# Miniprotein binders against q5jf28, part 12

Target 1, 318 residues: q5jf28
Amino acid sequence: MERERLIKTVEAILRGAGYRVARLDLKGSCFDLVASRLFLLLFIKATVNIDTITEEQAEDLKRLAKFFKASPLIVGLRSKSGELEEGVVYERFGIYALRPETLYDALLNNELPAVFAERGGLYVRINGELLRELREKHGYSVNELAQLLGVSRKSLLNYERGEQAVSLDVAIQLEEIFDEALAEPIDILRAKVEADLNVKPETPLEREVFERLKKLGLGLVKVKKAPFNAISTEDDIRLLTGIDERKTRSTIKRAEMVAEVGRIVNSGGVFILEKTKAEVVSEVPLIPKESLEEVKDADELIELIDKLKKEIKEKLFS

## First folded at step 21 (miniprotein)

Design v5
Fold by OpenDDE base, fold request of step 22:
Structure v5 (fold): chain B 318 residues (1-318), chain A 120 residues (1-120)
Amino acid sequence: as target 1 above (318 residues)
Amino acid sequence: SPEELEKKIEELERKAEELAELIFRLLELAYRLKGDPELIERVAKLIYRAMFLLFRVEYLAQELREKGDPELLKKAEELLREAEKLIEEAAKRLLEIAKRLGDPEAIKKARELLEEVKRL
């Protein structure tokens, strides 16, 4: 129940902020929501305890975020250490994690969080140049200000260089001394993440399909924890690619999810099966792997996908 | 007794669930109203604040189950009462907006939600 309320709350916040949102009902997925507004794209994992995300899920979430130039987010309520605080950014596997309240403030109040949690403490990044200017303007030496703050001379010099984050208590003291905001906001909506995009296929069928798609000129990004098995790409063209041995109820549900995600991330969808008749589910073609032998390049594959979408639209309205 | 404590925790969890259902219905109504966007946003803020209080109530209920601290129960009951007040205020404001719009379906839904909140 709590997880479902969390997902619905995050969905409502995103919709209230004017995002287009697709929700995934896929157990074990690396994301539960994808949201788009203007130039912002978010992949969101919603989990009550942020420490329940697996490394494999976090890696796929970062892969998707890097590939789509999106921000990955974990939205949760607690950690192993206790409740998450409002206005505080946490981190798991290089992904920002925050409460729904912090997301609400960022999206609806335009208030980005400045406080982050590291090593069991709260910290802030400050504008080190501004700190130096304010120190000099008020006539403090580095030693005098360091003594007033209860920090080392070396720590204060590292703050002025932007090389060290400041404890929240020291940041509050600095803002009180200078009567000026020094805290740098954390842009959770434009988080840059690193990811390995060169993941190998897991099954013999995925290997066969990947080798055939590569021969067609497509680049491939393997994803393990999504409704699709890979992203196929050529230039501006992106296909959320499912790969299954046979059409199952799971294949249909994943194709429906791929259609919804595809609308948000401006990408097509296709499922390549070892054995199927060509059909379309929610505007997502299901094609036999043998159809990849009938096309010469990626453009002919896209033409085949578009032809199948048109033929089924005509059959539904005839 | 541990059994009396568990019954109180179950009652908190039940009330939080009933309020959460009302919150989602209020949010759906708020987003369907073609009213003044600024008025709707102010009402939505109250509804979200109530939802956030319910997450804290659920956390306190779990901590209470683990630690058995009676102070956690008192705090959870206080936050629950604050959430109820916010939901009631939001329902009243949505009813006023619906009346100003002359939308009979929205008026009906807002009135039903306001009556449900008052019965909790």
Scores: ipSAE 0.778, ipTM 0.913, lowest interface PAE 0.7, mean pLDDT 92
Fold by ESMFold2, fold request of step 22:
Structure v5 (fold): chain B 318 residues (1-318), chain A 120 residues (1-120)
Amino acid sequence: as target 1 above (318 residues)
Amino acid sequence: SPEELEKKIEELERKAEELAELIFRLLELAYRLKGDPELIERVAKLIYRAMFLLFRVEYLAQELREKGDPELLKKAEELLREAEKLIEEAAKRLLEIAKRLGDPEAIKKARELLEEVKRL
């Protein structure tokens, strides 16, 4: 129940800040929410304890964020060490992690966090050029300011060169000395992440379908922990692509989630099944894998998808 | 006693869950109203503060089960009471906003929510 409340709280914050939001109900997914506003796109995993996130989940979250040029976020309440602090950014697997209060401040008050946690305590990155200017204007030598702050001369030089973050205590002292804003905020809304986009198919069916899609000219980014198995791409084409042996209740629920996610990330959806008749669930076509042999290229696949959606929509809503 | 402490923890968690449901309903009403955006934002801030306090109450309840510290129980009860006061104030303000708008359905909903909060 605590996790469910956390997800609902994050959704409320996002919607209150004007984001369009899709929420997933899929155990083990690499994200629980995807949200967009103007040119900002967020993939969010909500977890009570941020140390329970698996490496597979984190890598897939980073894959999605890298592909869609989105910012991945973990929103949580505690770590193995205890309760997370408000206004502090943590990191797990290269993904920022923070409390819902910190997200609220960033989105609804336009107050990005500046404090981050690392081994040894809390730190702040500062504008080193401005620090040097302020030091010189106030008549301090490097040694004099270092002595006043209780740090080494080498550390102070590193601060001014932008090579080292300061402890929170030093950041507070600098504010007291210079009465100027030196802290550099952490842009959690535009985080850059590294991810390996080359992931192998998990099943023989996936391998077969991926090979067929590649022959149509589509590139593929495989994910393991999402309602879809891959993203199929070519030029402006983006397809959240699911793969199953047959239509099940789970397949239908995943297609519904793919439709919701697709609206947020401006992408289409399709499910490729071992055997089925062609149909549409929530504007996401379910087609037999043999349909991939009936088209010549990606454009013809899109034409097939659009034709199926038009035919079903006319039958159901006309 | 351990049994008395567990009963208090269970009551704390039950109240927090009931309050959380009211909080989401209050927030939904706040953003549905077509009132003054600044007044709505002030009310929403009260509601969000209450939501955040409940996460801390749940953390303290977990710690209380592990440690049995009566100071943790006292702190959790203080935070829960503060959350209750925040949502009662939010409900009262939403009712006044709904009355100014002359929206009968919003007035009815705000009154129902206020009465539910008071019964806690």
Scores: ipSAE 0.735, ipTM 0.902, lowest interface PAE 1.2, mean pLDDT 90

